# VHH binders against EKC/KEOPS complex subunit cgi121 (cgi121): the designs that were tried, part 46

Target 1, 174 residues: EKC/KEOPS complex subunit cgi121 (cgi121), of Schizosaccharomyces pombe (q9p7j3)
Amino acid sequence: MILPLFPETQVHVFVYENVSNCAAIHEQLISQNPIYDYAFLDAATILYKKQVYSAIIRALEDRRDEQMKTKTIHSEVILSLSPKTEISSAFRQFSMTKKSKNIVVVKIDSKLTEEEEFERLDKLVEGNRVEFSDEELQKLIDFKVLKKNYKLDPSTLENPLASILSSIALRGYS
Short names: E, the ipSAE of ESMFold2; O, the ipSAE of OpenDDE; V2, 0.75 times the mean of E and O plus 0.25 times the DockQ between their complexes.

## First folded at step 6 (VHH)

Design yd76 (from yb4 with Y104W; framework vhh_7yz9_2)
Fold by ESMFold2-Fast, scan of step 6:
Structure yd76 (fold): chain B 174 residues (1-174), chain A 120 residues (1-120)
Amino acid sequence: as target 1 above (174 residues)
Amino acid sequence: QWQLVESGGGLVQAGGSLRLSCTASGFTFSRYAMGWYRQTAGNEREWVAFITKGGSTTYADSVKGRFTISRDNAKNTVYLQMNSLKPEDTAVYYCTARGYSKYWPTEDYWGQGTPVTVSS
């Protein structure tokens, strides 16, 4: 994927359903194992491709401007999904847990092709890869989680895209 | 207050073995994942081996099958057993302890490094 403001940045996004080894992956993530340097998101929190892209763009802007609040670009993507500036809240809301079943995995600054990165991830993730598309994401979303994370009311719930994107873009600045 | 002290480096012939040790003080060693990194002049530190609090181990492709990482919580020590050494393993080897809070990465600890030279 090419991002207009960051055309030289290599970005890959993968979606896995029915993942059976989330507890093992989570152990490696909390240990900061270098092999697991990705943003591992709970798919229950992601409704649109644009939601993920907006968080990536925000994280890249913060890195460019030397204003990252977290240790890595991948943890900054997780933080950037949250409308709050609190790191612990963002990870509780969006990061995968040992109980997750479906995940979205983001890799930034990969020196590998998308296919090579998929081969690597296939060794780490015991699940079924599906297309990164709005259609597939809508099969995995939990609307109660989405509503809670973005503080959506009934007036925005029918078409939440603009509210979600605004929340990501204005994180810490509203 | 905290300290990581590496030892066991030196000069060895290709095909030889070395065992590196890293002893921790000033923090609760058993709560930290531990790793070994190496660095050659002019390059970034590259990861070599990693061990979690639970004892799960992971290795860089370049050393898999030749190096073994282990830990002894009673001695506050992490080890790197290096077998079948190659000239390209020549580097300064660094021990690290990885901090993690309940939800996110925190402060790391690093040693000062121990040099390893492998001659042809």
Scores: ipSAE 0.418, ipTM 0.735, lowest interface PAE 2.4, mean pLDDT 88

Design yd77 (from yb4 with Y104F; framework vhh_7yz9_2)
Fold by ESMFold2-Fast, scan of step 6:
Structure yd77 (fold): chain B 174 residues (1-174), chain A 120 residues (1-120)
Amino acid sequence: as target 1 above (174 residues)
Amino acid sequence: QWQLVESGGGLVQAGGSLRLSCTASGFTFSRYAMGWYRQTAGNEREWVAFITKGGSTTYADSVKGRFTISRDNAKNTVYLQMNSLKPEDTAVYYCTARGYSKYFPTEDYWGQGTPVTVSS
């Protein structure tokens, strides 16, 4: 996928359900194994495609402006999902864990085509690929996690998209 | 203060072998994933081999089948056994300990490097 504001940047987003090897993946992530250089998100935290795209755009803007707060563009995507600029809480809130079952994987600056990234990821992730769509994400979301991460009240929880996007866009300004 | 000290580099003929060592001090070695990178003049450092805390290993395609990474936590040392060396393996070799908090990547520790020259 090409983003209009960043046409030179290749972005790929993948969704896996029923992943059986999250503990093994997590070990590789904390080790920073170079072949695992992706943002691995817990799908329990992601409700909309626009939520992921907004975080990607914010991370790319921060990189363009030399304002990244984290070590890599992929960790910056994870930070950008959070309504606050505290790095450890963002990772605790949005990163996959050893106990995750469904994951969203983001790749930025791939040297490979989307098809080649699929082949690589299918070897790393023991789960079922599903479409990156609002419909599939809504099957995997945990609304208690979403409410906690974005501090949603009962009135916004019924239709949270605008509140989530505002939180991502205004992170650090409110 | 932390330190990573590489040793074992030198001059070797094509087809030969070298064993690099990297000894850590000033931090809890067993909690860190370790890697080897190499750099030639005018180029970025490229990853060569990687070993996790649990001992899982990965290798760059250019060295797979020829190099072996291992670790000895009792000696705070990571090793790179280099077999069937080629002139293209000529580089300065750096070991690194990968910084990671409980939740996110942090700054890495790096050694000063050890030169390896492979003559044809």
Scores: ipSAE 0.432, ipTM 0.728, lowest interface PAE 2.2, mean pLDDT 89

Design yd78 (from yb4 with Y104I; framework vhh_7yz9_2)
Fold by ESMFold2-Fast, scan of step 6:
Order: sequence, then C-alpha cells, then structure tokens
Structure yd78 (fold): chain B 174 residues (1-174), chain A 120 residues (1-120)
Amino acid sequence: as target 1 above (174 residues)
Amino acid sequence: QWQLVESGGGLVQAGGSLRLSCTASGFTFSRYAMGWYRQTAGNEREWVAFITKGGSTTYADSVKGRFTISRDNAKNTVYLQMNSLKPEDTAVYYCTARGYSKYIPTEDYWGQGTPVTVSS
C-alpha cells in the first residue's frame, strides 16, 4: 500500500483471528527478536482501517521531523494510536499481550513484497488470516476497550471515527 | 560496568567449524535475550542468530541448519556453534544483549567483535 503523503514508504497491514501462540509472540517482542520487527496490535482496540493509517502517518511524520519517542518506527505506530504521548500507557492500551486472541500486524519499510511478508508472518503467527477491512475489524473489536482507550462518551458512540482520528492527530493534547 | 567479551574467532578452512563464546558481566544475564550479528566489508551489520531468556532460538536463512546458538546461564555465556563454514561466512561477529522492558525497546549492549576468516 502507498500513502499519499509518504509515497516512497511501503506499508503492509495484516489481520489474524484466533491466534493460539500470542504468549510465544509476546516473549519474542519483549526480547526484541529482529524477525519480529512489526507493530503487533491487539485487534480488540482497532475499529477502522483509518485508525491504523492515521497512527502510521503520525509515526512517519514524527520520523520525518526527527521527533520519534521510541526506538523503532513500529513501536512509534503503537505510541501514535494513543491520545496521550505516554509510552507505557500506549503499549498497555494497544499492543498485543500474551492473552490476545486477534491481532493486527503492521510492517513499514519492508524490502519484501506483500506475498513474501505473508509467507514470513504465517511462520510466526498461528492463526487465521482475514482481510484488512472495516467489516472484518468490526467483528474483532471490543467496544468496552475502545471506549476506555479513547475516553468515548455515550454521545460519540454512534459514530466514533472522527473522535478517534482527532485523538490520534492531537499529539498528546486532549 | 557492563561488559560483553567475545572469543573463539580465527582462521578456518571451508567445511570446518568454530565455536564462538560471549561472556557477560555487570548485569543479570539470565534476564536478557542474546544474539549474534556479523558484518562484512562494505556491508551493514546483519543478524545471524537469536536466543530469548526462555531459550527459544531463531536463525537467519543463510545459516539455518549449520549454526546453533545456545546459552549457559550459570556461566553467563552465549555460544554460537558454526559448522560447515563457507567463505561467505567471513565476517566480524558481534555478540549483543537486548535491553528489554515490558513495553518498549531499550539500549542494546554490544561486544567489540571477533573476526572469523573462512578460506577456500
């Protein structure tokens, strides 16, 4: 996929449901195993494709401006999903855990094709691939988690997209 | 402070074997993941093998089946057993300890490197 504001940056997004090896993946992520250099998100926290793209764009803007708060572009994507610029809070809210069941995986700056990345990820993730689409994401979201992460009131629950995107774009301002 | 000391490099004929060792001091070794990287002239450092604190191992495709990474927590040492060596394995080999937290990557520790030369 090509982003209009970053046309030279390759981005791939993968969605897996019913993942059975999240504890093993989590161990590799906290160990900083280089083959796991992806953003591994808990699908319970992601409602829209635009939510993921907004976080990717924010991370790429921070990299361009030399303002990254984390060591890798992939950890910066996780931070960028949060309405607060607090690293530990963002990871608690959005990154996969050993108890996760459905995940969204983001790869930036891949030297591999999308097909080659699928082949690589299928060796790491024991789950079922599904399309990266709003329809599939809506099957995996946990609305209680979403409400808590973005401080959504009953008045915004009907259409939370604008509120979520605004939260991501504000860079630590509520 | 912290220290990583590599040993076991040298000159070997193609088809031969070497065992590299990396001994850690100044931190709790058993709580760190460990890895081996190599660097050839004109190229960036590339990952070779990795072992988690739990003992799970992964290998680069170029060395899979020929190299084995292992650790001995009682000796604070990580090993790289290199078999069926090829001239293409000629490089300076670096040991690394991965600083970790529950949530974010931290600074890595690196050794000073040990050279390996494989002659045809």
Scores: ipSAE 0.368, ipTM 0.717, lowest interface PAE 2.5, mean pLDDT 87

Design yd79 (from yb4 with P105L; framework vhh_7yz9_2)
Fold by ESMFold2-Fast, scan of step 6:
Structure yd79 (fold): chain B 174 residues (1-174), chain A 120 residues (1-120)
Amino acid sequence: as target 1 above (174 residues)
Amino acid sequence: QWQLVESGGGLVQAGGSLRLSCTASGFTFSRYAMGWYRQTAGNEREWVAFITKGGSTTYADSVKGRFTISRDNAKNTVYLQMNSLKPEDTAVYYCTARGYSKYYLTEDYWGQGTPVTVSS
């Protein structure tokens, strides 16, 4: 994937279901193991492809403008999914946990092709890769988690896309 | 304050072995993950090996099967055993310590580097 606003930035997004080794992955992530330099998201929090891309775009804008609050572009993607500018809250809300079963993995600025990243991730993730599509994401979402994270009421929950995208794009703006 | 002190580098013939050591002070070593990087091109460092506080290890493809990373928490030391050395392993080797954080908020510590030269 090439983003129109960031045409030189390589972006890869992978979705895994039925992951059995989330505890092991989490241990590697918190140790800051360089091979795990990806944004590992809990798929229970992601409803649309556009949700992920909006967070990526916001993170890239913050990097461009030297406004990043976190250590890496990948942690900035996790922060950017949250409607608030609070690092610990964003990670609790969106980052994978030891108990996660389905995950979304984002790689930015890869030196590898998508196929090479896929081969690398398949060695790290013990699960089934599925297509990064709205259809597959909708099988993995937890609507109670989504409602809580974006403060959605019943009227917006039936078609939440615009509200989610606005929350991500306008985070920190008045 | 904090320090990471590397030792064990030097000149060795192709096919030979070296053991690098890195001793930490000024922080609680057992709570940190440890790694080795090297710099060959002069402009960028590349990751070589990594060990978690629990002892889980990962290696770059270029060194897998030849290098072994290990740690001794009683001595506050991480080791890199380098076997079957090749001229392309010639580099300055750097030790790094990484704190554990659920939110990636800890700073990295780095040593000064130790040179390794592998002759043909």
Scores: ipSAE 0.452, ipTM 0.752, lowest interface PAE 2.0, mean pLDDT 88

Design yd8 (from yb4 with A33T; framework vhh_7yz9_2)
Fold by ESMFold2-Fast, scan of step 6:
Structure yd8 (fold): chain B 174 residues (1-174), chain A 120 residues (1-120)
Amino acid sequence: as target 1 above (174 residues)
Amino acid sequence: QWQLVESGGGLVQAGGSLRLSCTASGFTFSRYTMGWYRQTAGNEREWVAFITKGGSTTYADSVKGRFTISRDNAKNTVYLQMNSLKPEDTAVYYCTARGYSKYYPTEDYWGQGTPVTVSS
């Protein structure tokens, strides 16, 4: 994908369902194995494509402005999904865990094509790829997790997109 | 407080071998993933190999089958055995210990680097 504000930046997003090896992937992430240099998100936390894109754009803006708060662009994407700037909370809220079953994987600055990244990820992830679309994401979301992460009240659950995007854009204090 | 001290670099002919070592102090070595990166002038550091606290190893495609990473927790030392060296392996090699908290990656520790020159 090409982002309007960052046309030079290669971005790929993949969605996997029914992943059976999340514990093994998590151990590699803790070990900081560079082959796993992606943002691995729990799909239970992602409702819209725009949610992911907004976090990517915010992370790229922070990198451009030399204001990243985390070690890598991929960890900055995870932080940028959170309405708060507290790093450990963001990772607990949005990063995949050993018990995750469906994941969203983001790659920034890939030197590979989307197809080549998928071939690489297929060797790492034991699950089924599905389309990165709002329809597929809505099959994997956990609304209790979403509500908790973004502090949504019952009325906003019927139209949560604007609230989620505002939370990402206004991360920290207003 | 903490230190990573590399040794074993030098000049070697193409097809030759070198073994790099990196000794750690000031932190609990056995809890860290250890790795090797390399850098040529004007370029960013690229990863070469690492070994987790559990002993599993991973290698960059450019060195697979030629380099072997290993560790000795009793000596707080990580090694890189480099075989079948090529001129393009010429670089300064850096040892690193990879920091991770319970929830997110933290600061890495880095050595000062050891130069490796491979002549043709």
Scores: ipSAE 0.145, ipTM 0.562, lowest interface PAE 4.6, mean pLDDT 87

Design yd81 (from yb4 with P105F; framework vhh_7yz9_2)
Fold by ESMFold2-Fast, scan of step 6:
Structure yd81 (fold): chain B 174 residues (1-174), chain A 120 residues (1-120)
Amino acid sequence: as target 1 above (174 residues)
Amino acid sequence: QWQLVESGGGLVQAGGSLRLSCTASGFTFSRYAMGWYRQTAGNEREWVAFITKGGSTTYADSVKGRFTISRDNAKNTVYLQMNSLKPEDTAVYYCTARGYSKYYFTEDYWGQGTPVTVSS
């Protein structure tokens, strides 16, 4: 995918359900294995495609403006999903864990095509790939997790997309 | 206080072999993953090989089957055995140590690099 605001940047997003090896992937991620340089998100935290794209755009804006708070663009995507600027909190809220079953994987600045990235990820992730679509994401979301992460009250739940996008765009200023 | 010291680089003919060593001090080596990167003039550092604290290894496609990474925790040393060297392997080779990070935060240590030149 090419983003209108960042046409030079290649972005790939993959969704996997019923992943059986999240503990193994998590071990590689905390070991900082370079083959795992992706943003691995718990699908329980993602409701919309626009939620992921907004976090990507915010991370790219922070990189462009030399304001990244983390060491990699992928960790900056995870931070950018959070309404707060606390790195540890963002990772606890959105990052994949050993107990995750469904994941969203983001790759930015790939030297590979989407097909080649899929081939690479297929070797790392033991699960079923599904379409990156609002319909598929809504099958994997945990609304209790979403409400807690974005501090949604009953009135905000009437239009959660607008609130979530606003929280991402205004990260640290709300 | 931490230090990574690379050795073993040099000039070698295509088809030859070299073994690089990287000795660590100032931190608990056995708690760190270790890796090798290389850099050619005008290019970013590219990853070559990686070994976790548990001993699992991964390799860049360009070196699979030719290079072997290994570690000796008693000696605080990581090795890169390079076989069937090609002119395109010519680069400065860097050792890196990576601690456990819950946040993908790259708190890593880097050596100063050791040059490898492969003549055709």
Scores: ipSAE 0.284, ipTM 0.641, lowest interface PAE 3.3, mean pLDDT 87

Design yd82 (from yb4 with P105Y; framework vhh_7yz9_2)
Fold by ESMFold2-Fast, scan of step 6:
Order: C-alpha cells, then sequence, then structure tokens
Structure yd82 (fold): chain B 174 residues (1-174), chain A 120 residues (1-120)
C-alpha cells in the first residue's frame, strides 16, 4: 500500500483470525525479538480500515516532525490509535494480549515485498489470514471494547467512524 | 554507566571460524535480550542473531546453520560462534542489549562494533 503523504513508505497490514499462539507471540514481543518487529493489535479494537490508516498516518507525521513518544514506529502506531497520549494505557487498550484470538498486524518500512512478509508472518502466527477489509474487521470487533476505548455514547455507537477518526486526529497531550 | 564491549573479530579465510564475545556492565544483564547485528559499507545495519532472556534463539536466514548465539549470565557475556565463514560475512559486528518495560520497548544499548574480514 502507498500512502499519498508518504509515498516512499512501505506499509503492509495483515489480519489473522482464530490465532492459537498469542501467548507465545506475546513472550517474543516482551523480549523485543527483532523478527517480531511489527505492531500486533487486538482485532477486537479495530472496526475500520480507515481507523488503522489514520493511526499509521499520525505515527508517520510524528516521526517526520521528530515528535514520536515511543521508541519504534510500530509502537507509535499503537499509541496513535489511542485518544490519549499515555503510552501504557494505549498498549493496554489496543495491543494483542496472551488471550487475544484475532489480530491485526502492521509492518512499516519493510525491505520485503507484501508476499515475503506474508510468508514470514504465516510461520510466526498460528491462525487463518483473512482480507484486510471493513467486512472482515466487522466480524472480529468487540463493540464493548470499542465503546470503552473511544468513550462512545449510545448516540455515536451505531455509526462511530467520524468519532473514532476525530479521536485519533485530534488527541491531546499531557 | 552502561557498557557493551565486543571482542574476537579479525581476519579469517573462507571456511574458517571465529567466536565473537560481548561483555556487558552497568545493567542487570539477565533481564535483557541480547543480539548481534552487522553492517557492510553502503548498507543499513542488519540483524544476525538474537537470544531472549530465557535462552530462546533466532537467526537470520543467511546465517542459520552456520552461526550459534549463546549467553553466560554469570559472566554477563553473549557469544556468536561463526562457522563456515564466507566472504559475504565480511562486516562490522555489533552487540545489542534490549530491555522491555510495561507494554512497550524502553531501552536499547549498543556496542561500538568489531570488524570481521573473510578472505576468499
Amino acid sequence: as target 1 above (174 residues)
Amino acid sequence: QWQLVESGGGLVQAGGSLRLSCTASGFTFSRYAMGWYRQTAGNEREWVAFITKGGSTTYADSVKGRFTISRDNAKNTVYLQMNSLKPEDTAVYYCTARGYSKYYYTEDYWGQGTPVTVSS
């Protein structure tokens, strides 16, 4: 995928359902094993492709402007999904956990093609890859988690896209 | 203050072996994952081998079966045993230590590098 504002940046997004080895992946992430240098998100928190793209764009803007709050571009994507700037809160809300069953995986600045990244990830993730599409994401979302993470009220929950995107774009800082 | 000191590099003939060592001080070694990266002129630094605090190892495809990473927590040292060396392995080799805190990457320590030259 090519982003209009960042045409030199390689971006790949993968979605896996029915993942059985999230605990093993989580241990590798804690250990900062470089083969796992991706943003691993819990699919229960992601409703739209635009939600992920907005977080990626925000993270790339913060990197361009030398204003990243985290050590890596992938951790910055996770932070950028949150309406707040508190790093530990963002990871609690959006990161894959040992209990996750469906995940969204983001790779930025890959030196590999999308096909090569897929082959690498397929060896790391014990699950079924599905299309990165609004249709597939909407099968995996947990609306209670979404409501809590973005503080949605009943009037916005039925059609939350604009509220979510505004929360990502307009988040404040402490 | 933290320190990572690499040693063991040098000149070797193709097919030969070298063992690199990296000794750490100034932090609790046993709580960090350790790795080896290498860099050739004109190229970005690339990952070679990694060992978690629990001892699990991973290797880049280009070195798998030829290189072995290991650690000795009592000596605060990580090793890279390099066998069946090829001219393509010529690079400056860097030791790294990585810490994880809470839910995100927090710490990264790097050595100054040790050169390895493999002649044909």
Scores: ipSAE 0.013, ipTM 0.403, lowest interface PAE 7.4, mean pLDDT 85

Design yd84 (from yb4 with P105E; framework vhh_7yz9_2)
Fold by ESMFold2-Fast, scan of step 6:
Structure yd84 (fold): chain B 174 residues (1-174), chain A 120 residues (1-120)
Amino acid sequence: as target 1 above (174 residues)
Amino acid sequence: QWQLVESGGGLVQAGGSLRLSCTASGFTFSRYAMGWYRQTAGNEREWVAFITKGGSTTYADSVKGRFTISRDNAKNTVYLQMNSLKPEDTAVYYCTARGYSKYYETEDYWGQGTPVTVSS
């Protein structure tokens, strides 16, 4: 994928369902194992492709402007999904947990092709890869989690895209 | 003040073995993940092996099956057992420690490096 504002930046996004080894992956992530240098998101929190792209763009803008609040571009993507700038809350809200079942995995600045990243991730993730599409994401979302994370009222929950994107874009400006 | 001190490097012939050690002081070793990286002149550092607090190990494809990483928390030491050495393994080997502050709030500690030369 090519991003209009960052045409030189290679981005890959993968979706896995029915993942059985999330506890093992989580241990590697908190250990900072270099093989796991990706953003591992709980698919229960992601409704649209545009939600993920908006967080990636925000993270890349923060890196460009030397305004990153976290240590890596991948952790900055996780932070960027949150409507708040509090890092611990963002990770509790969006990051994969030991109890996750379905995950979204983001790789930025890959030195590998998409096929090579898939080969590598397929060894790390014990689950079924599905298409990164709104249709597949809508099968994995938990609307109760989405409502809580973005503080949506019942009227916005039926068509939440604009509210979610505004929350990501306006993070830090309350 | 913290410190990581590597030892065990040297000259060895292809097919030989070496055991590298890295001893930590100035922090609680058992709370940190440990790794080994290597670097040749003109190239960036490359990751070789990693061991978590719980003892789970991961290896770069180039060394898998030949190298073994282990730790001894009572001695504050991480080891790299290097078997079936090849000339391509010639490098300066660096020990690193990573804190468990969740992966968004980590720090890297590095040793000074120990040279390994593998002759053909």
Scores: ipSAE 0.275, ipTM 0.641, lowest interface PAE 3.3, mean pLDDT 87

Design yd85 (from yb4 with P105A; framework vhh_7yz9_2; at its last look DockQ between E and O 0.67; V2 from the best seeds 0.00; counts 0 for: pae E 5.1 > 2)
Fold by ESMFold2, look of step 7:
Structure yd85 (fold): chain B 174 residues (1-174), chain A 120 residues (1-120)
Amino acid sequence: as target 1 above (174 residues)
Amino acid sequence: QWQLVESGGGLVQAGGSLRLSCTASGFTFSRYAMGWYRQTAGNEREWVAFITKGGSTTYADSVKGRFTISRDNAKNTVYLQMNSLKPEDTAVYYCTARGYSKYYATEDYWGQGTPVTVSS
């Protein structure tokens, strides 16, 4: 897919459930293995497609403006999900860990079609691909984690989207 | 303080072999993943091979089956054995040491490069 504000930047997002090898993937990520150059997110922290797109857009804006705080565009996506600026807390809260069960995987600057990128990613991830949709994300979310990460109170839990997007500080690209 | 020094480059005929070496000093070599990249004039550096701290290896599709990366932690050295060389393998080859990524973190270490020319 191509985002309107970044027409030369191809982005793909994949969702996997029941992933059995997150520990192996995690070891490759911390070693900076180049074939694992994706953002691996814990799906327990993601309720909406707009949450992911807002983080992608924020990361791309920061790259364009030479304001990135992390080493790669993919690590910048992970930071951009956080309402706070602390890098270590953003990674602790949103990144896939060795104990994760379900993941959201983002590829930015892809030179491949979605199907071609999927074929490469599927060799790395031992799990079942599901659609990147609000319907599927809502099956994988942990609402206790979501509430903690975005400091949601009871008044926002019925429809938390606006609160979450406000916390991400979206600048009106929606 | 730290150094990565590549050696073993040169001129070779197509079909031939070379072994590149990269010797490290000034940091704890065994704690770093190591890699080889290459660059032709006017292009970005292209990843070639990668080896983790534990010895797991990964290769670019263009070199699989022809190149082998290995490491000797006692000698602080990473190697690239290059077999069945082709003219398109002509490049400057760079060694890199890649630290633990804390997602805002350390600069990787890079060598100065060793040129490889493969004559057709």
Scores: ipSAE 0.180, ipTM 0.608, lowest interface PAE 5.1, mean pLDDT 86
Fold by OpenDDE, look of step 7:
Structure yd85 (fold): chain B 174 residues (1-174), chain A 120 residues (1-120)
Amino acid sequence: as target 1 above (174 residues)
Amino acid sequence: QWQLVESGGGLVQAGGSLRLSCTASGFTFSRYAMGWYRQTAGNEREWVAFITKGGSTTYADSVKGRFTISRDNAKNTVYLQMNSLKPEDTAVYYCTARGYSKYYATEDYWGQGTPVTVSS
């Protein structure tokens, strides 16, 4: 897909459930294997499509403004999901772990169609692809983790999207 | 300081074979993933092969089935066995070392490169 604010940047997002090889993927990531040039997110931490898109946009804005805090655009997406400025905290909060079962995978600057990118990614992920939708994400979310990551309270739990987006947008401004 | 020294490049006919070597020094070799890249004049450096600390290997589609990456930790050396070489494999080949990190974004280290020319 193409984001209106970044027409020259093609983005793809995939969701996998029941992934059996997260530990193997994790090993490749910490080795910085070029073939794993994606942002691998723990689906337990993602509730909305807009949450993911907001993080992508924030990362792209940071890159545009030469304000990235991390080495790669994909790591910047992970950082951008967090209300915290610490990179290590952001990764602990939102990145796929060895124990993850469900994941959201983001590709920035893709030169391929969605289907072509999926074919590449499907060779790396051993799981079931599901639709990237709020409905599917809601099935995979861990609300305890979500509440912790964004410090949600009873007043914000009725509509957590606004709080999440604000946290992403205003990271580093308070 | 970190140092990588490539060797083994040269001129070879299409269909021939070469074996590149990269010797590392100045760091604990066994802790790091290693890779091979190649670059032609005027083009970006492209990934060729990668091997993790644990020995897991991956390859670019263009070299799958023809190239083999391996490592010898005792010799602090990573190898690239190149078989069935094609003219399009002509490039300067570079060795890289990447540190393990829990969270990405570690430093990359490179050698000076070794040239490979494949004639038709």
Scores: ipSAE 0.029, ipTM 0.422, lowest interface PAE 4.1, mean pLDDT 90
Fold by ESMFold2-Fast, scan of step 6:
Structure yd85 (fold): chain B 174 residues (1-174), chain A 120 residues (1-120)
Amino acid sequence: as target 1 above (174 residues)
Amino acid sequence: QWQLVESGGGLVQAGGSLRLSCTASGFTFSRYAMGWYRQTAGNEREWVAFITKGGSTTYADSVKGRFTISRDNAKNTVYLQMNSLKPEDTAVYYCTARGYSKYYATEDYWGQGTPVTVSS
C-alpha cells in the first residue's frame, strides 16, 4: 500500500481468524523478541480498514516529528488507535492478549515483499488468513468492545467511522 | 549498577568456530530475555539470535543452522556458538538484555561489544 503523505513507507496489514497460539505470541511480544516486530491487534477492536490506516498515519507523523511516545513504530500504531495518549490504557484496549482469537497484524518498513512477510508470519501465527477488508473485519469485531474503547453513544452508532477517525486524528491534541 | 561483559571474540579462518559469552551483573538475569546483535562500521546493529527467559530461541535467516544461542542462569551468562563461520560474519558482536513488558517499553541493556574477524 501507498500512503499519500508517506509514499516511501511500505505498509502491510494481515488478518487472521481462529488463532490457536495467542498465548505463545503474547509471550514473545512481551519478551520483545525482534522477530515479532509487528503491531499485533485484537480484531475485536477493529471495524474498518480506515481505522487501521488512520492509526498508521498518526504513528508515522509522530515518528517524522520526533514525537513518538513508545519504543517502536509498531507500538506507536497501537497507541495511536486510542483516543487518549496513555500507553497502558491503549495496550489494554487494542493489543492482542493471551485470550484473543482473531488478530490484525501491521508491518511497517518491511525489508521483505508482502509475499515474504506472509510466509514468515504464517510460521508465527497458527490461524486462518482472511482478506484485509471491511467485510471480513465486520465479522470479527466486538461492538461492546468498540463502543467502550471509543465511548460511542447510540446517536454515533449509525456512523461510527467518522467518530473513530476523529478520535484517532485528534488524540491528545486538546 | 548493571553490566554486560562480552568475551570470546577474535580472529578465525572461514569454516572455523567461535563461542561468544556474555556475563551479566547488577540485575536478575533469569528474568530477562537475551539477544545477540552484530554491527559493521557505518551500518545499524542487526539482530542475530534471541532467547527468552523460558529458553525459546529464534535466529536471523543469515545464521540459522550455523549459530546456537544458549543460556546458563546459574552463571548469569548467555552464549553464542558460531559454527561454519564466513567472512560476512565479520562484525562487532553485542549482547543485549530485554526486560519483560506488557507495553514493549523497557530500557534495553547493552554490552560494549566483542570484535569477530573471519579471514577468507
Scores: ipSAE 0.515, ipTM 0.791, lowest interface PAE 1.7, mean pLDDT 88
ESMFold2 (binder alone), look of step 7: mean pLDDT 82; pTM 0.824

Design yd86 (from yb4 with T106S; framework vhh_7yz9_2)
Fold by ESMFold2-Fast, scan of step 6:
Parts: C-alpha cells; structure tokens; sequence
Structure yd86 (fold): chain B 174 residues (1-174), chain A 120 residues (1-120)
C-alpha cells in the first residue's frame, strides 16, 4: 500500500479469522517481545479499510510532527482509531484481547516484503488469513462494539463511514 | 539506581563459542522480560534474542540454532550462549530489560554494551 503523504513508508495490513491462540499472542505483546511489533486489532472494531488507513495516516502525521503519545508507531495506530486521546481506553476499545477470535494486524516500516511478513505472521498467528477488504471486514464486525466506540446514534448506524472517519481525523483536536 | 552490567565479550575465532552475561540490580529482575541486541558500525541496533519472565524464548533468524538465551532469577542474570560464531556476528552486544504493560509500554532498561569481535 502507497500513502500519498508518506510514499516511502511500507504499510502491510493482514486479516485473520478464527484465531485460536489470541491468549498466547496477547502475553507476547504485553511483554514487549520485538517479534510482535505490530498493531494487533480486534476485527470486531473495524468495519472499513478506510478506517484502518485513516488511523495509520494519523499515526504517521503524529510521528512526523514529533507528537506521538505512545512508545511505538504501532501503539499510535491503536490510539489513533479512538475518537479520544486516552491510551488505556483506546487499547481497551480496539486492541486484541485474550478473548478475540478475529484480528486485523498492521505493520509499518517493515524491512521485509509483504510475502516475508506473511510468512513471519503465519508462524505467530494460528488462524485463517482472509483478504483485507470491506466485504471480509463486514463479516467480522460487531456493530454493538462499533456503535459504542464511536458513539454512533441510530441515524448514522446505517451509513457510519463519514462519522467514523471524522472521529479519527478530529481526535485530540483542540 | 537500576543497573544492567554486561560481561563476557572479547575476541574469538570463527567457529568458536562465547557466553555473555548480564546482571541486573535495582529492580525485581524476575518480573521483567530480558533481551539481547547488537549494533555494528554504521547500522541500527538489531534485536538478537528475547526471553519472557515465564521463560519462553525467541530468536532473530540470523542466530537461530546457534545462540541460546537463558536466565537465572536467583542470580538476577540473563545469558547469551553464542555457538558457531561467524565474522558477521562482530558487534557491540547490549542487554535490555522490558517491563510488562497491557496498554502503555513501560520504560526499557539498557546496559552499556560489551564488544564481541569474531576473527576469520
């Protein structure tokens, strides 16, 4: 994937369904194991490709402007999905948990090709890889979680894309 | 007042072995994950090996099968056993301690580094 404002930044996004080892992955993430330096998101929280891309762009802008609020670019992606600048809330809302079953995995600044990242992730994630597409994401979303995370009212829930993207873009704006 | 003190570096011939040690003080060692990184002139610091507080280990592809990381909580020490050394393993080796955090990565502790030179 090529981002217009960050054309030299390597970005890979992978989607896994029916993941059986989320508890093991979570333990490695909280230990800060370098092999697990990815943004591991709960797919129940992601409805659109543009939602993920918007969070990535925001995280890259924060890094460019030297205003990251978290330690890594991948943590910043998780924070950037949240409409508020609260690290613990963002992680509770969007990051994978021991109970997750479907995940979205983001890698930024990879020194590996997409194929090499896939081989690496396939060894870490015990699940089925599916296409990163709106169609596949819409099979994995939990609309109750989405509504709560973005504070969507009933009138926007039928077509929430613009509201979600605005929430991400305006996060932390004073 | 925390410290990580590396030892065991030096000059060794290709195909030889070397054991690095890193002793921690000033924090509860058994609650931290430990790792080894290395840096060569002109290159970024690269990860080599990692061990969790529970003892599970992971290795960079370049050292798998040759290096072994282990820990002794009674001695507050992490080790890196390096076998079948190659000239490209020449680097300054750094010990690091990683705190556990669910949401906010905690502060990393780093040692001063110990140089390893592998001659052909």
Amino acid sequence: as target 1 above (174 residues)
Amino acid sequence: QWQLVESGGGLVQAGGSLRLSCTASGFTFSRYAMGWYRQTAGNEREWVAFITKGGSTTYADSVKGRFTISRDNAKNTVYLQMNSLKPEDTAVYYCTARGYSKYYPSEDYWGQGTPVTVSS
Scores: ipSAE 0.432, ipTM 0.746, lowest interface PAE 2.2, mean pLDDT 88

